# VH-VL binders against p38822r5to271, part 7

Target 1, 267 residues: p38822r5to271
Amino acid sequence: LSIGNEIKDSFKETHKWVQNNLKWLKDIEQFYRERAKLEKDYSERLSRLSAEYFNKKSSTSVPISVGDTPTTTPGSIEAAGVVAWNEILSQTDMISKDHDQLSTDFENHVANQLSGLFTKLDMTLSKINGFNNDMVNKKDNIYHELEKAKKDYDEACSTMEMARNRYTKASNDRNKKKLDEKEMEMNKCKNEYLIKINQANRTKDKYYFQDVPEVLDLLQDVNEAKTLFLNDLWLKAASVENDLGANVSKRLQAANSVVKQNKPSLN

## First folded at step 20 (VH-VL)

Design D2
Fold by OpenDDE, fold request of step 21:
Structure D2 (fold): chain C 267 residues (1-267), chain A 127 residues (1-127), chain B 107 residues (1-107)
Amino acid sequence: as target 1 above (267 residues)
Amino acid sequence: QVQLVQSGAEVKKPGASVKVSCKASGYTFTYYAMNWVRQAPGQGLEWMGWINTHTGYPTYADDFKGRVTMTTDTSTSTAYMELRSLRSDDTAVYYCARDSWFGGYRKTPNYHGMDVWGQGTLVTVSS
Amino acid sequence: EIVMTQSPATLSVSPGERATLSCKASQSVSSNVVWYQQKPGQAPRLLIYGASTRATGIPARFSGSGSGTEFTLTISSLQSEDFAVYYCQQYNYWPYTFGQGTKLEIK
């Protein structure tokens, strides 16, 4: 009836909603894959840049003068500057590697996991949808049987009435026998119809008060799972990027330590 | 009886492609994902990917991305795995395996289990 | 990817004895571990899922335990048909990964 259709529609809408939410995971996945590509590209370009300037430096002659006195000479200052520059370039190269690692982390620890999450939940959603379909089909089959039983009963009633009319018009043993037979058939059909009514009612009650709520709860569970695991992956994404930041900071500190040793004079 | 029946052994040249079939029976095909797992001679098991038999969406292991295609035919309850650009190290027994995956957050613990396996298909790649 | 390491590579045990197989994950995989049995020339068979739940039809002598990074498959009393290769698999992270296997042989 109308109530059944409404509930069915409710499931359909809820299912579609969950499905759309899962599709959102694909968009998020793509985002992190794109970020991974950017990090990879940056890493490669930075690495090439560092290498280029290392090569330039290697072609530069730096006079190193070691005197008998522990005084800084212009040559020593230049050498110290070159050392600092080398360290900066070296650490820059390391930073490029850190970006490469972030690229890998985005792919392996975020994007791939999002893909997996989508697949897992998508399969679960498919099963839930299957369960719902099975329940609906079961219900529909019972209702079809009910309709058939009703038709059979109606037909039996009509046939019985015809026999009754014949008997009324001509009260003989033949017509009586026929009436009795048709009455028996009618009662048989009536009983079957009653059985089907009871079965249909039970099925309806189970479907609307137990099965549908359970299936809807499963859909809710899928949605909650999506949210929970997505949150974890967002946190993971932030974590790996923070690691990059920490590594970059470390690299810069290392470079700075050498730069600070590049003093213009030694007192 | 629930069973998976795979296609017969294949011999291929390097660079060729192979398509293995897996016919399911005894259960509702679209209610279970289908995994593909291979095993090189004398080696362990390697997971290749799986496909949602209802939606048709496959997910592949990274090592096989670009070379593998998983498909299904719901009308025949058959899963297919095509591996392209074959090389010698692709020589293996390839298995299809039904996945009883179901999982959420609160209601049902997540569980994965390849509970039904095909008999395996030997694919030999040789020049 | 998650690395699953099984130990020992080969385990020799007498019939009727207890066998303990180990599987270690490179990082926590919660309880999302399955165990498979594979006999020569046969496809693998599901034994345990969710680290500790026996699959349908699996004898009670098989049990799984563990969480996080350490997992164990135990066969309380080995039967002749139990001599095979056993694989663990994690399904907590994508892609799913197998251990290298433990061969259980007759002592």
Scores: ipSAE 0.699, ipTM 0.888, lowest interface PAE 0.8, mean pLDDT 92
Fold by ESMFold2, last read:
Structure D2 (fold): chain C 267 residues (1-267), chain A 127 residues (1-127), chain B 107 residues (1-107)
Amino acid sequence: as target 1 above (267 residues)
Amino acid sequence: QVQLVQSGAEVKKPGASVKVSCKASGYTFTYYAMNWVRQAPGQGLEWMGWINTHTGYPTYADDFKGRVTMTTDTSTSTAYMELRSLRSDDTAVYYCARDSWFGGYRKTPNYHGMDVWGQGTLVTVSS
Amino acid sequence: EIVMTQSPATLSVSPGERATLSCKASQSVSSNVVWYQQKPGQAPRLLIYGASTRATGIPARFSGSGSGTEFTLTISSLQSEDFAVYYCQQYNYWPYTFGQGTKLEIK
């Protein structure tokens, strides 16, 4: 939703709203880091399971004859069922590696990118806050200078009126000189006041029609960037999980091919 | 004149900690994130992390998470990097570098790199 | 994370000649590449950002090009001060990553 050029909320409220939207990225990041840890743990447990049963198979094999302890047949041939079992164990180990890859992909392609998105947009938001502070400080300084110039002008007008009253009551050279001096001082203050009015009007025009809309547009851009990049990262998360599914299907097809060669007559 | 001035060289034993300072001048400190980058002798550049100087929120590279702490003191415009549990392969020159990142998605990307670097701080870890 | 691979590791070139340094990303980084120069005993210096835009105060003999996965830094009419190590950096993906560097030395 556009914040637009129309100012309805204070900067503080809009900034807080954007900041809260960015905080959600950290929750989503943590979710995918936890998903990665689950996939890693599953991978390690599955690998250990296949290794355990491989070790059991090794201890039941018929020994090959070497030297003083001969066995039944040198270069023993594995039964077709044992060959199929070995392939299932290999399949299980490969599937464990597929889950290890998914763990790595969630971390590198999803969670780390969410961390970077938050980090970069949070810094952008901080700099936008700095721009707003600069804008406010510049405006406040110009209005402070205007108020001082008005005070100086009002005082000069009052002083000139006192000198005018004295000259009206006693029209001598001394009172005329003082009136002329105070009129000159008043005119200098008046000119300075008019300059500050012009500066304040230019500041108002820039503030209202340039600076404030720009700051609000920057806030809107941060929020829209968050949404668009988050959507892309969710699609990437789905993509890496689909890749796992494709790899697992490939493993199963290869293993099934070997299992189908395990005929009863070969055992 | 925009400048980053770092603290002097340090010699440490394995297991010790080191804290490097980086004092900024000539610009508004809180408008730019501060990177920390190290370079082992004869090797390339390694990014360690960055700190948002406005909020004080750090983001660390995974290899350093748990061993590094980055902080700032905005009243003195100074960034700090502390590396704990030092080992001999932490011997390196450590740089602070101002980051120029600004922008969202729909505006033209506005990143001019790490545009200002400190002179570097040699940290030697000898056993 | 994104691997930036620079080639060659060392490039020997005579003064006054042209040097071309390569940087390859492990996946597309768009045009989000920065080049730095580092002279012996000094901090890196920013040269090029956005793959092709010269930083303030960098002589015109330095130029950058490329997009996607392949990037080049070209130095025309080499000066004696240009013999240094050059690094590329990507900023398209988090975290930032640097290439391992190309040492440019006098032939």
Scores: ipSAE 0.671, ipTM 0.870, lowest interface PAE 1.3, mean pLDDT 87
Fold by ESMFold2, fold request of step 21:
Structure D2 (fold): chain C 267 residues (1-267), chain A 127 residues (1-127), chain B 107 residues (1-107)
Amino acid sequence: as target 1 above (267 residues)
Amino acid sequence: QVQLVQSGAEVKKPGASVKVSCKASGYTFTYYAMNWVRQAPGQGLEWMGWINTHTGYPTYADDFKGRVTMTTDTSTSTAYMELRSLRSDDTAVYYCARDSWFGGYRKTPNYHGMDVWGQGTLVTVSS
Amino acid sequence: EIVMTQSPATLSVSPGERATLSCKASQSVSSNVVWYQQKPGQAPRLLIYGASTRATGIPARFSGSGSGTEFTLTISSLQSEDFAVYYCQQYNYWPYTFGQGTKLEIK
C-alpha cells in the first residue's frame, strides 16, 4: 500500500495549517501596531490643541482701561471661570498623555509580544520540520538498504540458476564446484536479505506507531502554545485599553469638580 | 566540535556599512536560530536581533530596524549581519550566538540560553 | 521592554571566598533568566539557565537562584579564572534583554 504517501501528505498538510495560523499572528501584530500609531497621532494632536489654546490664553493682553467707565464683576466669577478653563486645558493635556501611554502599551505589551510569539514558534516549527525530515531520511535509507539486499539476492539466484543449468548439461567436477560456489553466494545474499527484511519491519513499526505520532504531537503543541498565548495577549490588550478608560474617567471627574466650583452667582 | 567563527575586524568611516559573517560548524545550522549581540567598549551586551536560519526570516530589535539586515547562506552554514549608515557609537564588538529555543511560550520552554558564541568581530567607526 | 538591573557594578572578592551577584527585573520574569560569564577579550559563556540550572560543563561552584523579579548568581570558593564580568538575561518577554553586567575583581 501507499501508506507512506498518505502519512507524508498528512504531515505536510498539518504543518502548512500550523504555519498559516502562525502567519495570522503577523496580521494581528500589525493591527495593534496600527492601533498604537493611531493613539500616538491622537495624543500628539490633542497635546498640540491644548498647547494652542494655552498659548492663545497666554497671549491675551491684560485690558488697560483709562478714562473708560470701569466695570466690576461681583465676586470671583471671572477668576473661577479662568480656573475652570485652565483645569479643562490641563486635563486635556493629561488625557493626551493617557493616549500616549496606550500607544506605548499596545507596542510593548501586545505587538512586541506577538512578534516574539511568532518568532519563537516559527523557529520551533522549522525544527519540527527538520525532525520529520530526519525520520523520513532514516526510514528511506533502511528501505534503500532493503532494495539493495533484494537486488543482490535476485542476482545471486540468477547466477546460481545459470550454474545449475551448466551442471545439468555437463555434469563434471568443475561445473559442480561452480554450482556449490554460487549456491554459497546465494545463501549469503539470502541471509542478508532476511536480515534487512526484519530491520525494515521493525523500522516501519517504529516510524508509524511512534515517530509519526510524536511529530504530530509536537505540531499540536505549537498550535496549543499559539492559542493560549494569543488569548493572553488579547486579554492584555483589553486590559491596557480599560486602563485608559479608567484614567480618562478620572481626569474628567477632576475637571468636573473644578467646573462645579464655578458658581453662577451675580450673573 | 560546535563552533561559530566570525570574520575579522573592520575599520569604517561614518556613513559606511559593514557586513559581518558567522560560519557555523559541528551542528545542523538550520535547527537553531542565530542571534546577533553587540558590545560597545566598556559596555554591556545589546541584543540586535535574531534570524530563523531555516526560513531566513529575521526579527530585529527596534533600535536597529531600518539599518540592519540579517541573512543566511544555508549552503555554507553562514549567517550575516549588515549594519548600514554607521555612526561612531556603533563602534563595538559584534557577536553571533546560537539560540537554543524550542517549544511554546506558555508551556515550560526548553531554553538553555545562547549556548554557543562566535569569537566576536570588532567594528571601529571613526573619522 | 524589561529592564534587568545588576548590582553591584563591581564586586571585589578574594580568591577562595564566596561571591554573590544580584539581578533584578523590572517586572516578573518567572524563572526565565540566563547567566553568562565574559572574561576579558573573550565571548560570553553560558553558565546558568532557568535561573538555577547549570549548563553542561559548568563547575558545581556556580549556582543560581531566584524567581519573579530577583535573582542571584553565587560562586563558592572563587578560582582565579572566575574573575570576569557576569551578565543576566531574561527570556520571559520579547525582546530578550541583558543586565548591564557585574565585574568580579580580585581584591
Scores: ipSAE 0.677, ipTM 0.871, lowest interface PAE 1.4, mean pLDDT 87

Design D2
Fold by ESMFold2, fold request of step 21:
Structure D2 (fold): chain C 267 residues (1-267), chain A 127 residues (1-127), chain B 107 residues (1-107)
Amino acid sequence: as target 1 above (267 residues)
Amino acid sequence: QVQLVQSGAEVKKPGASVKVSCKASGYTFTYYAMNWVRQAPGQGLEWMGWINTHTGYPTYADDFKGRVTMTTDTSTSTAYMELRSLRSDDTAVYYCARDSWFGGYRKTPNYHGMDVWGQGTLVTVSS
Amino acid sequence: EIVMTQSPATLSVSPGERATLSCKASQSVSSNVVWYQQKPGQAPRLLIYGASTRATGIPARFSGSGSGTEFTLTISSLQSEDFAVYYCQQYNYWPYTFGQGTKLEIK
C-alpha cells in the first residue's frame, strides 16, 4: 500500500517537468515580442532618415553667377544623379516598411501563437492535474473506509471474546444471549471488512494498471504537443524573416536598375 | 444542471468601472477555462479574453489589454470581469462562456466550442 | 488575427426551404470552426464544432461542412425558430475570432 506514495511522487515530478517546459514558452514568446519591438523601432527610424534626406534634397540648389564669368549648366549635375538618389531614398523607405511588416509578423504569427500554445496547453495540464487529484482522493477514501472497517471488526472480535469468557465462567441464559449478540455483530463487521478489502483491491488494480499510466501518458502528450507546435512556430519565425530578406533584395534590385541608368558623361 | 448565472444589469457613467460576476454550477469549475465575450446593441460578438480557472492566469484580447482584469474565486466557483475607464461605446451585453478546450499530441484537439453561456449582463454607459 | 468573413450579411428564406450560410477564413484554419446560433435577446447557442459535428441536442436539420478556408452551415427544411443570427468562430489560431454574423430572416 506504500506504492501510493511512490506513484504520487512520480506524477508530481513529471507534472513539474511538463509545467516548466510550458513556462519556457513564455520566455520564447517574450523574445519574439522584443524582436518585434526592435524591428518596429528600426522601421520608424529608417523611415524618418529617408524623409530627412528627401527634405534636405529639396533645399539644395546650385549657385548661378551672372556676368562674363563662365558658369556650369544649371540642373545638368542633378538630372540623372537626382533620379538615382530619389530611387535610393524611395527604396530605403520601402525597406523600412518591410521591417514594419516583419515586426507585425513576429507579433501575430509567432509571439501571439506562442501565447496561445501556452494558454491552451496550460489549461490542458490543469485539467490533467484535476484528474490526478480525483483518482488519488477516490483511492484515499476507499483506504480510509477499509481502515475503519478493520477497526470496527477488531473491536467486535474483542467484545465477542469478552462475552465468550463471561459465558464460559457463568453459563446462564443472559450470558448466552449476549454471546450470540456479539458473535452476530462480529460476523456482520467481518462481512463489511471483507467487502472493503475487495473494494480496496479493485481500486488498487484500477489505480495502478489504468489510472496512473493514463495520466502519465496525458502528461507526455502535452509535452509532445508543445515540442511539435514550438518547432512549427520556430520554422514560421524563420520563414517570415526569410520573406523580409526576399523583399529587401527586390527593393535593392529596383534601385540598382535605376542607378545603372545614371551613366557618366564622356565629354 | 450545468449553468452560468451572471450579475444583473448595470448603468455607469463614462470613466467609471464595472465588475460583472459569473457563477458556475453543475460542473467542476477549475476544469474549464472561462471566456468573456461582449456584444454591442445590434452588433456581433467580440472576444475579450480567457482565464484559466485553475491557475487564475488570464489572457486578454489586444483591444482590452490595460482596461480589463479577469479573476476567479474557486471557493465560490465564480469568475469576474472588470472593465475600467468606461466609454459610451462599451455599452453592450457581456457574456461569460465556458471553454471546452482539451488537447495534446496524440489526441486530436477535443474542442466543442464555448458550450455553456451565461444569460448576459447589460452594461449601459451614458452620461 | 484571422479574419472570419460571413456571407451573406442577411439571408431571406421561406420556412421549409434550405438555407446555406458561408464563412471564409483569411488563411487555412483546418477544420477548426465552430458555429453558434443567437436568437434575439438570448445568449449564443452552440450548434456545430469541428466544422461538421453537431453539438448535443442540435436537430439533424443543421449540418456543417468545409475545411481550410471555406465553411458552410446548412439548415434543411427551415423551421420558424431557426430565424436568428449565426456566427462562425475559428480556434486554429490564437486568439479566437468570430465572423460578423449572418442574419437569417423570414422571406
Scores: ipSAE 0.699, ipTM 0.877, lowest interface PAE 1.2, mean pLDDT 87
Fold by OpenDDE, last read:
Structure D2 (fold): chain C 267 residues (1-267), chain A 127 residues (1-127), chain B 107 residues (1-107)
Amino acid sequence: as target 1 above (267 residues)
Amino acid sequence: QVQLVQSGAEVKKPGASVKVSCKASGYTFTYYAMNWVRQAPGQGLEWMGWINTHTGYPTYADDFKGRVTMTTDTSTSTAYMELRSLRSDDTAVYYCARDSWFGGYRKTPNYHGMDVWGQGTLVTVSS
Amino acid sequence: EIVMTQSPATLSVSPGERATLSCKASQSVSSNVVWYQQKPGQAPRLLIYGASTRATGIPARFSGSGSGTEFTLTISSLQSEDFAVYYCQQYNYWPYTFGQGTKLEIK
């Protein structure tokens, strides 16, 4: 019985531990949602900034030279500078969009998945807990029946003994008949009690040696699943952020290519 | 007999709210998550969310976040879905569906399926 | 979200013939795909889960296969009651998403 209580307690503790670990997923989810929000905000602000400067009037006069043999003119050089600036702003706007994409990626590929993971594991955990409760209840019911059978048997024994004493004091046919009846009842109760004992023992053995280990294993599996899937999501989070980096790099390279064409001299 | 019985058809005006009920019978209510799926006329199926019937914790699809509330009453084995701020495009048949989800492990089979469905509740949103 | 694309939109097949329905995921969803059958005016009915496991009570003529991004529902010998709309659904990623459906009609 003491061992049984210890095992029961172990389940409860393990369940609570797993439950707490799942709550951690919610915290992680929130973290990535906040990151997504930051990225979105940054995207919007950067986009506005790019637009603002794009709409600013250039203070630089840009003369245009048109001819059959176009040559580099001061106006052309100035135009090149403006072109470079426009490209920088354009690429900046694209970078803003890349940040928006990251926001979306964090939300859809990380945060939402964390939410889903939590929900799925939480449901599984709930079922496991339900299964455990059912097993416990079944066991308890059998034990209650056993107790009842024991009480009935004890009572039958007492009644039989009383009948025996009466017969001993007065040996007549009436008292003999009563004794026989009570003895039969006692034996019936005894048999029932024995059946219940056997049933209880079997149930107990199954519970402690099969059922409890199984549910504990399921709890362990839930915890392992949490870890494995969480790792995958962390890797995914890193991946999408790396993609941003790559995109940003690409945008900057594009801008740089135009800037390099902005020559300082006519030669 | 395992079954889900939903509340009757509803006609609502735009901006109103609707609450659909789904009564479960024939099984342990708290052992199965409850999904809500809707289907616009002539359209496909759209998942709205699901609720852990044991803990009462709901999870909603993004499109419905803020407008939908899923709840359960374990004493009556009934799931509820409330959709607020109704629009014309919310006109659809709404289904509750029991989810047999269990697992989530790579090394073990993940059991999933909406194996029992309600009969559906038509919600019509018209001005 | 994961996009599930079913093809064809409509499939015309004669009774007794084999029908093959396709479902493609925008990205790998492992084997976490479910198939449903829906008849007019009725709720969907679960056919297959885990891409290939037949639900309880579903006739043996229904089978599912596939993994990753490509999935197939096969009806080996079509019965009159099999003409309906079929939906695939993934549950590997959140949110759950359905295909647009394939209508199986009598040729």
Scores: ipSAE 0.678, ipTM 0.876, lowest interface PAE 0.8, mean pLDDT 92
Fold by OpenDDE, fold request of step 21:
Structure D2 (fold): chain C 267 residues (1-267), chain A 127 residues (1-127), chain B 107 residues (1-107)
Amino acid sequence: as target 1 above (267 residues)
Amino acid sequence: QVQLVQSGAEVKKPGASVKVSCKASGYTFTYYAMNWVRQAPGQGLEWMGWINTHTGYPTYADDFKGRVTMTTDTSTSTAYMELRSLRSDDTAVYYCARDSWFGGYRKTPNYHGMDVWGQGTLVTVSS
Amino acid sequence: EIVMTQSPATLSVSPGERATLSCKASQSVSSNVVWYQQKPGQAPRLLIYGASTRATGIPARFSGSGSGTEFTLTISSLQSEDFAVYYCQQYNYWPYTFGQGTKLEIK
């Protein structure tokens, strides 16, 4: 009985532990959703900023340097600067879009997946808990039946003994018949009690040596799944952010390429 | 017999809300998640979300977030789906479907499937 | 989200013949694919889960195969009751997504 309680407690504790670990997934999900929001906000603000400056008229004049044989007009030199600036703004706008993509990636490839992972494992956990409850209930029911059978047997024994005493005091056919009847009833109850004992023992053995270890293993599996898939999602999160970095680098390179074409002289 | 019985057809105006019920019987209600799937006339199946019938935690598809609410009543083994701000394109047959999901890391393959479906509830959104 | 693409849109096959339905995922979904059958005016019926496991009560003539991005539902010998629309669905990523369906009709 004591061992049984300890095992039950073990399940409860393990279940609670796993449950808490799953709740942690929700916190992580929220973190990435918040990051997504930040990226979205940044994207929008950056886009607006880029647009604003695109609409600004550049009144900045560039000094004209004319060589002996100019191949470009002063206007073309100024235009080159404007072209470079436009490219920078254009690439900045593209970078804003890249941040928007990261926002989407955090939502779709990380946060949503965390949510799904939680839901799936939570459902599994719920079922495991249900299984455990069913097993416990089954065991308890068998024990209750055993107790009932024992009581019935005890009562039958008592009744039989009373009949025996009556027969001992007065050895007549009537009392003999009653004794025989009560003895038969006692034996019936005894048999039932023995059946229930065997059933209870089998149920107990199955519960402690098979069922409990199995459900604990299932709980362990849930926890392992959580860890494994969470790791994958963390790696995915890093991957999508690295993609942003790569895109940003690409955009800046493109802008730099144009800037390098903005020559200070007519050549 | 395991079955899901849904509420009857609904006719709604745009902007209104509809609440569809799904009564489960023949099995332990809390052992299976409940999905909601809709199907527009002549179209394919669209997953809306599901709910853990034990914990009551729902998860919705992004397209329905903010407009849909899934709930359960364990005492009556009934799942509910409420869709708000109805539009004409919400006209569809809505299904509840039991999910046999179970799985972890070592348990492969993961068990999944909407193995029991309601008969469907036609929701018509028209002016 | 994961896009599930079924082909062909319509498949005409004679009774007794073999039917092969394809489902392609936009990215790997491992073996986490289910197949459903839907007849007109009825709710879908689960056929296959885990890409290749038949659901309870499903005839042996139905079989599923595939992993990653390519999946196939095969009906070895078509029966009259098999003419319906078939849907594949992935459950590897959130949200769950369905294919557009393949209509299996009598040739």
Scores: ipSAE 0.684, ipTM 0.882, lowest interface PAE 0.8, mean pLDDT 92

